# Designs tried in a protein design chat: VH-VL binders against Large ribosomal subunit protein uL10m (mRpL10). Part 219

Target 1, 224 residues: Large ribosomal subunit protein uL10m (mRpL10), of Drosophila melanogaster (Fruit fly) (q9vpl3)
Amino acid sequence: RGKINIQRPKAPHYERARVVAVTQPKYPELPKAKSCFKTRAERTQQQQENPYNEIIAREVRNWLDHSRLVAFFHLSSITADDIFRVRVQLHKQNLHLKSYGSKIIEQAVKNTRYEAIVPLFHSNHCIVFSPDPEKTAALLRIVRRVPQMVLLGGIVEETMLSRNQLVAYAQMPGLHAVQAQLVQTLSQAPGHLIQQLQAHQNSFVQVLDVHAKNQMNEETPKST
Below, E stands for the ipSAE of ESMFold2; O stands for the ipSAE of OpenDDE; V2 stands for 0.75 times the mean of E and O plus 0.25 times the DockQ between their complexes.

## First folded at step 13 (VH-VL)

Design ja9 (from ja1 with heavy chain S28K; framework fv_imvotamab_arm2; at its last look DockQ between E and O 0.35; V2 from the best seeds 0.71)
Fold by ESMFold2, look of step 13:
Structure ja9 (fold): chain C 224 residues (1-224), chain A 118 residues (1-118), chain B 112 residues (1-112)
Amino acid sequence: as target 1 above (224 residues)
Amino acid sequence: EVQLVQSGAEVKKPGESLKISCKGSGYKFTYYWIGWVRQMPGKGLEWMGIIDPSDKYTRYSPSFQGQVTISADKSITTAYLQWSSLKASDTAMYYCARLGYESSLDYWGQGTLVTVSS
Amino acid sequence: DIVMTQTPLSSPVTLGQPASISCRSSQSLVDSDGDTYLSWLQQRPGQPPRLLIYDISNRFSGVPDRFSGSGAGTDFTLKISRVEAEDVGVYYCMQYTHYPWTFGGGTKVEIK
């Protein structure tokens, strides 16, 4: 017995119910007497500057910072059953599908090197996170059979990649560390490469030399 | 060590509310889903639903949609199963279990016995 | 809903002898990628379930090698090569290829 209706929520509102649960429980309407003293502008301002948004934004930043693979998708209309199946398939590969509001994404990347991703979230979207960049091929294989998810681009080892670059990355054979360092080296400005080499001459020279030899020998037997 | 520790047994009357808990430890809580499973006395297992604690995405079995609420608080690594108004037919053992990404429902809580009578 | 039918309902066995448990699904458990999400659970008397086998045939960590799983499509088998006293309990198959996720009705293994 309670005031809460035991009937099931309507299907079109299941994602809205989840979002409402995140934002509503901390900001219930105040008693009528107190609401009489607030202006319309003050009530609107309080609701617009929701502290929940900053908490969620910090969580998105945490996922971005700890995920060596991040992929962005446009998400078309999809049934609850189909998205559940896709989430399960991705989860089996340590791939974590999530959806966040555009405002949350803007807050999460504010004053970071990832601010350039904000335009990707003008339309309905979803994001896949993983600590394992070697799972990029599995991600693309699973999503290939999901036409409702259209790849827009991604981040691998802190380097932003276009759709085509991410697909090309997924097709590269060989050692994960070598692929990530090659992507980062090619994406950095020449000054950054020079500073890295000069600051750690023995270490960076040896690493770069190993990468060059590895790249030259990856098509021969016995290459690692 | 991966552990799921559930709240203790409950004895309730019909119409009362109840929220039972499942605290995970020894792993990254937000990387694994938590499922709830009912076992009525002398019966088999029934999947109730699942939650991804990282974004609170939930999916309920049709038999339990609208009958219970599944939630999670990742700051204290805890998942919850909640009734707004208990019925005598809710008398059962309730388990939480984690969905692993190189396994299935791999680690299970010890169970919470809920008794609803009189 | 996918119905998971287990046989036998009860399996009394002599200590040290093999046991075989069957699980049949009402439709194929193969997904679009060719994967099958079928698991076997053990519930010892008075204990919660524990995972034995996942993805048809993969033994979970800490599970003795006397447990093995096999099968394809709609027909799956759990085998215990030499039953020990600690193997007494109820065994369930579970599928999570299709929503909603479902369990078999259980097979009770007892020592004669």
Scores: ipSAE 0.778, ipTM 0.910, lowest interface PAE 1.0, mean pLDDT 80
Fold by OpenDDE, look of step 13:
Structure ja9 (fold): chain C 224 residues (1-224), chain A 118 residues (1-118), chain B 112 residues (1-112)
Amino acid sequence: as target 1 above (224 residues)
Amino acid sequence: EVQLVQSGAEVKKPGESLKISCKGSGYKFTYYWIGWVRQMPGKGLEWMGIIDPSDKYTRYSPSFQGQVTISADKSITTAYLQWSSLKASDTAMYYCARLGYESSLDYWGQGTLVTVSS
Amino acid sequence: DIVMTQTPLSSPVTLGQPASISCRSSQSLVDSDGDTYLSWLQQRPGQPPRLLIYDISNRFSGVPDRFSGSGAGTDFTLKISRVEAEDVGVYYCMQYTHYPWTFGGGTKVEIK
């Protein structure tokens, strides 16, 4: 009884091979869950076509267009309680913290003046919006106590600022204060100029008066 | 003028669902949060929860977590409070209030009386 | 939860006389930034609550100057310098420093 070589089974006779080929149960290919094998490209394309994403993107654009202060943060792991606390604190200052997906941001800023911000959104991030640029100092004060929020940069009055520039901006006196100071300085300038111009004239008159008095004293003969 | 107008009084039976509304006007609705406060008959005020209508972020008081749902529709500047199944103990006046800037709950709705009786 | 205790429960006052309401918190209401989020609300009979004072001592818009708030940490006071007939109602303190936000039990101001 020849040892059945399990490793190299002899090819069956042609007729047997035909029968085996025809009788092999064609198991329906399990429907490859098309969803599991979608290429990254297909997933990305499907996400782009989601009408919901368009709505959110429009909302993001609306926030950007109506904000004079925008700050970008990296957001590390934060508890629900902590994020709520921060949101309330920011809200009290007319600062609005929002979080969006990177793809949504990309879609929102595509072909806009804000397209340069896309590289900032590689990881978990949040954005703070405000219509009031004077709240920059308040924003930084609040966020300094939140180690999970790392400032990346921002936009103030349509100007993109680095982290350092934003910090510097927050330290500057408010625009109104600076304007008031400027107006005050400008209002004082003419007065000071007039004073300086008059000072020489007044000095000259004083010298002349002293001279006249001295001449009068010399002409009074000492009546011995 | 800032106004919050709530839906009318409701009389319901135990087990019924209910959704009451709070419509904001006179301000930018998406820039302010809306809170809900319960006042049982003859009792004090109880905080229920709050919603940011702009992104529908919600935070509930632990006592009301899972008991109610707070939602908002920014397109019609309306916040909602809803129950899936009312209890007799839900009989109360319900107020919506706006969370203001630099202030607390600065504007209040007129209240919605909910009566749940067999 | 932060417990807010108001005293007295009832305050009968003669017209034109001063009134004082105390609110004590079970914990400090000062946050990490040094801010204290305490408000006073007035609820007249049959009406919704109305904001009177925010951040301990700031009067809300339209609130008469006869209302004043003071306090720090855990102890807060609402004062009415001259009680008027329209001041009848229940007054509540509210903290929103710590979540969940909580109200005091209320103080009923009545005219004698």
Scores: ipSAE 0.878, ipTM 0.952, lowest interface PAE 0.6, mean pLDDT 88
ESMFold2 (binder alone), look of step 13: mean pLDDT 93; pTM 0.949

## First folded at step 14 (VH-VL)

Design ha1 (from gk4 with light chain S36H; framework fv_anetumab; at its last fold request DockQ between E and O 0.34; V2 from the best seeds 0.70)
Fold by ESMFold2-Fast, scan of step 14:
Structure ha1 (fold): chain C 224 residues (1-224), chain A 119 residues (1-119), chain B 111 residues (1-111)
Amino acid sequence: as target 1 above (224 residues)
Amino acid sequence: QVELVQSGAEVKKPGESLKISCKGSGYSFTDYWIGWVRQAPGKGLEWMGIIYPGDSDTRYSPSFQGQVTISADKSISTAYLQWSSLKASDTAMYYCARSFLYWGDFDYWGQGTLVTVSS
Amino acid sequence: DIALTQPASVSGSPGQSITISCTGTSSDIGGYNYVHWYQQHPGKAPKLMIYDVSNRPSGVSNRFSGSKSGNTASLTISGLQAEDEADYYCSSYTSYSDPFVFGGGTKLTVL
């Protein structure tokens, strides 16, 4: 608004500050204006949540479709620095370590041949992708020296393989024909295979809990 | 058979430049890191730095950062350690060694290159 | 600087067993199972004897064994032989920015 006429005029900056103070939204803050804005922001965030998840789900689907090697891991507690060194080492072998939330993975693989993998991701997990199945041996050689990553199984040339089958595949001499034949021979029914992989994951979690408890004995008060 | 062969002994004066080499054979050179380890006369082993020849990713020990340059030429399976200006304190045996993992063991070592810097 | 502590010297007689310690911190030896041991004869390059705390490379005598307790790793040599006389170095992973640290080395004398 125009001029504000006051009986005690002060410096020009005071008059401008007074006008700003009168028109400032602090008074509108008492009416529901800010409350409605916060609610709208929260609703906008909730509405955006689904589109963002769909975009990441498409990314996961793209990785699955363009990777001839996919390996699934349970991931124990690991520092940001340690997972970073592992990611860098894997990347040098054209192996791409990714971690996605279980809901995103479920959304990505729903109504695809890969939907059987969803139960593997109900706990901490990560996935390694590669366009090159010859890198399976390098992958296992690296991960064997990373105790926080426990191999659950994988997909090679669109064939689901258990942990033992993937290890056997990695030990082949590297002839493409022989490896392709092995992959064909090692294939199993998806339902039974996933049940086996889930059981191994649960068994590992139990072993890890016992191990962690034993490690913590040094830091907890002793009864004596 | 896996082998790392290093260049021959060098005798230099302070202020001179030097580049020594380490050639790998019998394995996929681009799939292994090459580390450089220094040993001053009568002293222990000191890690200097490491390089991945496949992409030339190079890391230096804090003690040697800025003092040397590590490089590799994957076309000839050779790694290099280079000084722009040698000091008498650079007198040492220099070893190269390979490691599959950035955090791993050095399973094969070169025979060593003796560098003597004196006026 | 030397980050890992080793005794300067250890001695034993033929047929005896000796142990060489390597002490670090919770951020290296205590935090990881990436402890390696190297043997160096005078005038020769180091040779890997033990990797990842307790594993032997092919070709290394089973008289050599490794272990770890807390922040201390140990190399044990049983049935000492004259050819075991050498310098022994431990190493450990520490961090991404400084991945390798060596111990000061231990001179083993077989008398």
Scores: ipSAE 0.806, ipTM 0.916, lowest interface PAE 0.7, mean pLDDT 82
Fold by ESMFold2, fold request of step 17:
Structure ha1 (fold): chain C 224 residues (1-224), chain A 119 residues (1-119), chain B 111 residues (1-111)
Amino acid sequence: as target 1 above (224 residues)
Amino acid sequence: QVELVQSGAEVKKPGESLKISCKGSGYSFTDYWIGWVRQAPGKGLEWMGIIYPGDSDTRYSPSFQGQVTISADKSISTAYLQWSSLKASDTAMYYCARSFLYWGDFDYWGQGTLVTVSS
Amino acid sequence: DIALTQPASVSGSPGQSITISCTGTSSDIGGYNYVHWYQQHPGKAPKLMIYDVSNRPSGVSNRFSGSKSGNTASLTISGLQAEDEADYYCSSYTSYSDPFVFGGGTKLTVL
């Protein structure tokens, strides 16, 4: 059991997707709760639909609070079919691809330790959530073959990691990763915890902003 | 280390049913797609369909939709291709192959199962 | 069900370099970098030689290389050897509903 609190229970989605795949004679539709939620979030971004903002922001807060792995990506131009196939592939590894408007992200992280991440969402983006930090390797293996998703960094076990740190984390054995986190946590004093969290968040935001600008310059959009 | 082992050659008559198998070993069977590829005698490769054994997500090529059934039993790391009623035109070599990604390469292939359907 | 177009055959002498083309559309080879190449000797299963346009799996000779331009992918084999004589197939991702397409195959003959 443990502390895996996913807003949408995994088992019903898995069993429903399995039944649909087995029973569909041609083109089974696999329900993806993430895409349905994003569609509702787009409706809420309209001026006349402000009352829905808090519902969506609350669900984003729940994802952030109950995911031991969160990864941030810059998202280049991508078709709906292409993002859907990536979302389906990620979901098979308990990785949940989502995208939200900057206003929703601001509301979701307001008065939290993650408020410094808001500038990452002024450009086109997506986020991957998972209760399973061991799935970091699977995430990176999938997205390195998705050119439209450029890794900016992430959060693992409440620790902010740069792109390079997240890649290094993905290569660690599971037991070793837990031991390294325990040693790092025990080495910190209370005042140093506040300082280090703020410094890591500021450094993470700065690095992500630089990489996002560099990645957009390197896209080669092929205007001809 | 990674190996896909297919069931043996089959000789059948038109109208008979058939289920051939592909057993994966040396890797996490439920984390990879298993695709089925047909090669008629002297012809090229044709994609038939693909399954993700972890959740039984199955897709068929339009050319083979309704002609075959693809399934898997993850408890024994085995994928299946089956016909309810064979035709002479089903005579071919059938390969299984794995892919990590739905849009990816087939990095390991089974040895093939020759199916011969004759009157 | 539009297949990728490959030449039916190509030939070359030992030590030479040859190129096999694979032409598709903007919806497959032109739109993605998910082009793969397979080698098949007679009576054997296909073997992956190149994936994602230009990447070699472990154990594949560096004599094999891949590239693409526009809607055409290319497999280049340098320093031809007798064991390179085989059929070669390209493949590409196309769409979610029909994700895989193969080329018709190219028979490589080493003279």
Scores: ipSAE 0.786, ipTM 0.905, lowest interface PAE 0.8, mean pLDDT 80
Fold by OpenDDE, fold request of step 17:
Structure ha1 (fold): chain C 224 residues (1-224), chain A 119 residues (1-119), chain B 111 residues (1-111)
Amino acid sequence: as target 1 above (224 residues)
Amino acid sequence: QVELVQSGAEVKKPGESLKISCKGSGYSFTDYWIGWVRQAPGKGLEWMGIIYPGDSDTRYSPSFQGQVTISADKSISTAYLQWSSLKASDTAMYYCARSFLYWGDFDYWGQGTLVTVSS
Amino acid sequence: DIALTQPASVSGSPGQSITISCTGTSSDIGGYNYVHWYQQHPGKAPKLMIYDVSNRPSGVSNRFSGSKSGNTASLTISGLQAEDEADYYCSSYTSYSDPFVFGGGTKLTVL
């Protein structure tokens, strides 16, 4: 009984080989196992807009649109208790401390004038909103006492300000005070100019008078 | 100039009611906390409570809770400390003080109100 | 009752530096940087000398300084003067419900 060479089976007879070739089941190519790793494109497509995110994004937009003061903060090793404490105090000043996810912020500000703020939200952050820009000084006064809150910048009256600019803004007199000062300055400007011009003229006339008097005294012949 | 002016000295008997006042001036009264501090004769400072006149948010020290009432009238920039029934142990100097933060410092103080409760 | 611990008395000679300690717990001094110091002369209201551990209000002499280590805050008065003779109180934030606690006070005598 010839040892069946299992490693190199003898080629079957031509007829058998033909039958085997024709009867070989053509197995459909197994669908390439979909890589469990969703492509970035698939991930982006499957990021079905979470209806919840849309709602929150709308909220953020609403805050941005109705706030005349917006301040952005980085949070460094701050506890929930610290946040709560600060929130309570800020609220006393009609300052509203909010925290949102970066993605929500991105969605909220997409195709808006606020799109430039997106880079500020790469880390742990919070936003303070207020309808009153006059509360900027109060805001800074509070947060200066909270070292875990680092001011990054803000928006005041639809203008984006750096940290330093916000600080400077807070030190400025209120709009009404500035207006009053401007009016005072404008009202005094003509008077001051007139006074200065008159002062020089008066001085000149005085000098001329003195000169004239001196000349008259020299021309008085000593009546010998 | 920022100033806290307190009502004058009080001499009372045990069981009587008392209300003392602290009037703030020179600042926005509604934007600062007003705290009350007791100092018994020859003793240290004791925090009693604090009020935010802007919304009348009031907090008491546990030791004084239910013993006194703190209130404020923002229309006249005045904070109040009151007792319904005085005790001899209430004999002390009482200070009002301003704080911007409820966790912060008392930066301005009233001159104090001496309350004497004796039979 | 949560109380901060201060020495009852401290003394020093004119020109010397003295330190007053204020010891609390991890829930007050150790937990927050909201330690304040007050000076009180006899028959007068307290005056804020230091806020938030080491900050001086306007008008307070630079001879007064504050520090904190662990659960202990310290007030240092350099170049001691006769006018510095007073009672000194520390205070600290503790909690939302009970924001303030005072120390027992320290009588400073200038010898």
Scores: ipSAE 0.854, ipTM 0.940, lowest interface PAE 0.6, mean pLDDT 87
ESMFold2, look of step 15: ipSAE 0.741; ipTM 0.886
ESMFold2 (binder alone), look of step 15: mean pLDDT 92; pTM 0.941
OpenDDE, look of step 15: ipSAE 0.782; ipTM 0.897
ESMFold2, look of step 16: ipSAE 0.739; ipTM 0.880
ESMFold2 (binder alone), look of step 16: mean pLDDT 92; pTM 0.936
OpenDDE, look of step 16: ipSAE 0.751; ipTM 0.879
ESMFold2, fold request of step 17: ipSAE 0.750, 0.768; ipTM 0.880, 0.894
ESMFold2 (binder alone), fold request of step 17: mean pLDDT 91, 91, 92; pTM 0.933, 0.934, 0.942
OpenDDE, fold request of step 17: ipSAE 0.849, 0.854; ipTM 0.936, 0.940

Design ha10 (from ha1 with heavy chain S28D; framework fv_anetumab)
Fold by ESMFold2-Fast, scan of step 14:
Structure ha10 (fold): chain C 224 residues (1-224), chain A 119 residues (1-119), chain B 111 residues (1-111)
Amino acid sequence: as target 1 above (224 residues)
Amino acid sequence: QVELVQSGAEVKKPGESLKISCKGSGYDFTDYWIGWVRQAPGKGLEWMGIIYPGDSDTRYSPSFQGQVTISADKSISTAYLQWSSLKASDTAMYYCARSFLYWGDFDYWGQGTLVTVSS
Amino acid sequence: DIALTQPASVSGSPGQSITISCTGTSSDIGGYNYVHWYQQHPGKAPKLMIYDVSNRPSGVSNRFSGSKSGNTASLTISGLQAEDEADYYCSSYTSYSDPFVFGGGTKLTVL
């Protein structure tokens, strides 16, 4: 629309975004009452509206807005050769591995429905984006053979899913309609009281119906 | 059912060109790498190269770089191994095999193509 | 190309256990858990027996197991049977520019 918005911005040629996250100082905290003696960390926070940080935050928001699959990983120490290998393999499946500093991610998701993801980035991390949620199975099949990457959770079709919910989603049939319905069902897991009431109703109905078995095991709590 | 079917045995003279094939079926051909492995008579397995049919990204073993050409035609789910000029030392069994990962295992193999190069 | 070191031959009797070693360097077997084992019967294509050091594909007998210590990977076959008589090859990832290296192969004889 009426906005200068890059749908899929790419990292600068020298991969500047990675350098920015590393350059933030780690100084002891000084009294906040004395603004002239702010720590470098506090001065960096004062630069939250810095055009450079905002540009990269916009890149993150564009990836979030454009992608129907977003997966969050803890990233252990890994060589440049090995991360390049993984990035190339993921790219074959339309999966895009990105790394951003915690402050930039916080700035990108501030005042959005995804603000809850910020604590996932307190340590080394990376994110995989894709416009295709049916690639979740391929993503997990690749990453399970990369010990430096540990799945933390993700977002599928704008719905936040835990690690276990993403694994369950990946094991479902590769039909878009079926998987979209499954995402909605999995995201309803927090409503266990309502699900328990429905399970009691289903149990009562099953006594009256001969073998009305539900073949879709949505791992909804069931009364026995 | 996943299957890799290779072209039939070939008998050639030194200096001749040759192109052998490996056809995949029962899976999405563009989601897997196809590797080529050579086995000289009475010898062990030797990796030659690998191709990703989805984008034709190809890598060669240093020992085979410039000696062979690997290609693929995703419209017919077929990978190829080609020589411009055969040598007697090219006499070997040639296998194609599928791998999901560039660094991964070869889970399905073709039956092999025997190439004999003699005068 | 550097090859992984395997014994040329190994032998055992039915019901016994045998182990085949595969030795590389810190840049292949020692550096990664991407070690795979293939079985090849005479005149046949290789068959994947073990992937990523110790994992068995569906359909492979639990008599086959894999392990790794330092720069050496091992394939162990328990309850040895006549049908196990074959050549066994190990392989390892090395680098992006040269991703596969094979061992020289081990001929298993069941006596």
Scores: ipSAE 0.798, ipTM 0.913, lowest interface PAE 0.7, mean pLDDT 82

Design ha101 (from ha1 with light chain G31N; framework fv_anetumab)
Fold by ESMFold2-Fast, scan of step 14:
Structure ha101 (fold): chain C 224 residues (1-224), chain A 119 residues (1-119), chain B 111 residues (1-111)
Amino acid sequence: as target 1 above (224 residues)
Amino acid sequence: QVELVQSGAEVKKPGESLKISCKGSGYSFTDYWIGWVRQAPGKGLEWMGIIYPGDSDTRYSPSFQGQVTISADKSISTAYLQWSSLKASDTAMYYCARSFLYWGDFDYWGQGTLVTVSS
Amino acid sequence: DIALTQPASVSGSPGQSITISCTGTSSDIGNYNYVHWYQQHPGKAPKLMIYDVSNRPSGVSNRFSGSKSGNTASLTISGLQAEDEADYYCSSYTSYSDPFVFGGGTKLTVL
């Protein structure tokens, strides 16, 4: 099957998500007359504190810990067929495309050096992971022909890089040790990277806002 | 520097088996798909299938599924197209071509292998 | 048999401009910018002339240009030369299960 084919052995060692049977409570089976009617706010809080989110967040942290290349993308609307072909193509180059909810990413990067980048994840996004930083050139060559994916920036050898710095890194010749030194040289203050990522996000939001306004102006819903 | 070299012309009888080859050189063979394209005499181009040599992931066009077998040997940078039993209707020119992307263009082509099947 | 529709033939005189159309559906040419054009001289392998609707590979004359409108892609050849006489094929991505389809081909005659 195609989904199984994109999950190769060379993926980073990450903690697997485990499904806990909800029908098997950890507490004693003795029911009490503590039937409580939950308020809307209490239900919302319970949904926000889903225990399964922490299991997936640990998976994300493991990907971050074991990947020497991490690239962040804005992801526009894309069909299941299209994202699947892109995932398969990326996987051929040991590049692993993952999509996680913003809350899960926030939990994953909490208490890490990357926590400051959390505000950039509330728009639609995806992340590409790889243990091989030399695959940055292949990644960019693939993604430039996928208009729904727009590179925002990334992390190479634990150093945060802007879009332009990633492009420069991809074009550099040399050995692994030389590339690591060049990554350190190309790196800039985290604030600069965040500003570049925010500028791109704001630009995209403006485009979507204009599109929505144009669509609203073209539509004239009326009852007859 | 980049080139795809195909095996020589073949003249066969119906019912015979055949395996033709396409050898890549001057590039990383395992980083590109190899597609096979058929052209019957006086007719247009027909895509048959594609293989990724790095893992032998193979896909066929609906028209050729079960009709041919595509394979690759990455140790010698060679892709293959084979028939277990040829038919007269298999008479055609067969091209191999490389593509970086599964949905992409074929930027380099082999010179073609003419296969003639007649009784 | 063919997924994309091209005219069987087109003709022009030296110095003239001609256009070859390639018509698909809203699921292929209408949905993607993955349209490629190939030139084939008699007895030779095809040569990539245009990729992704309008991009020229290195070494292809700027007399060749590509465009797309709705479900139809077009290859335009300006300043026709005798060497342009060849068969031209379009191709497009359609779906994961049928990723690569060709047009029927157009024979260009330079009179």
Scores: ipSAE 0.793, ipTM 0.909, lowest interface PAE 0.7, mean pLDDT 81

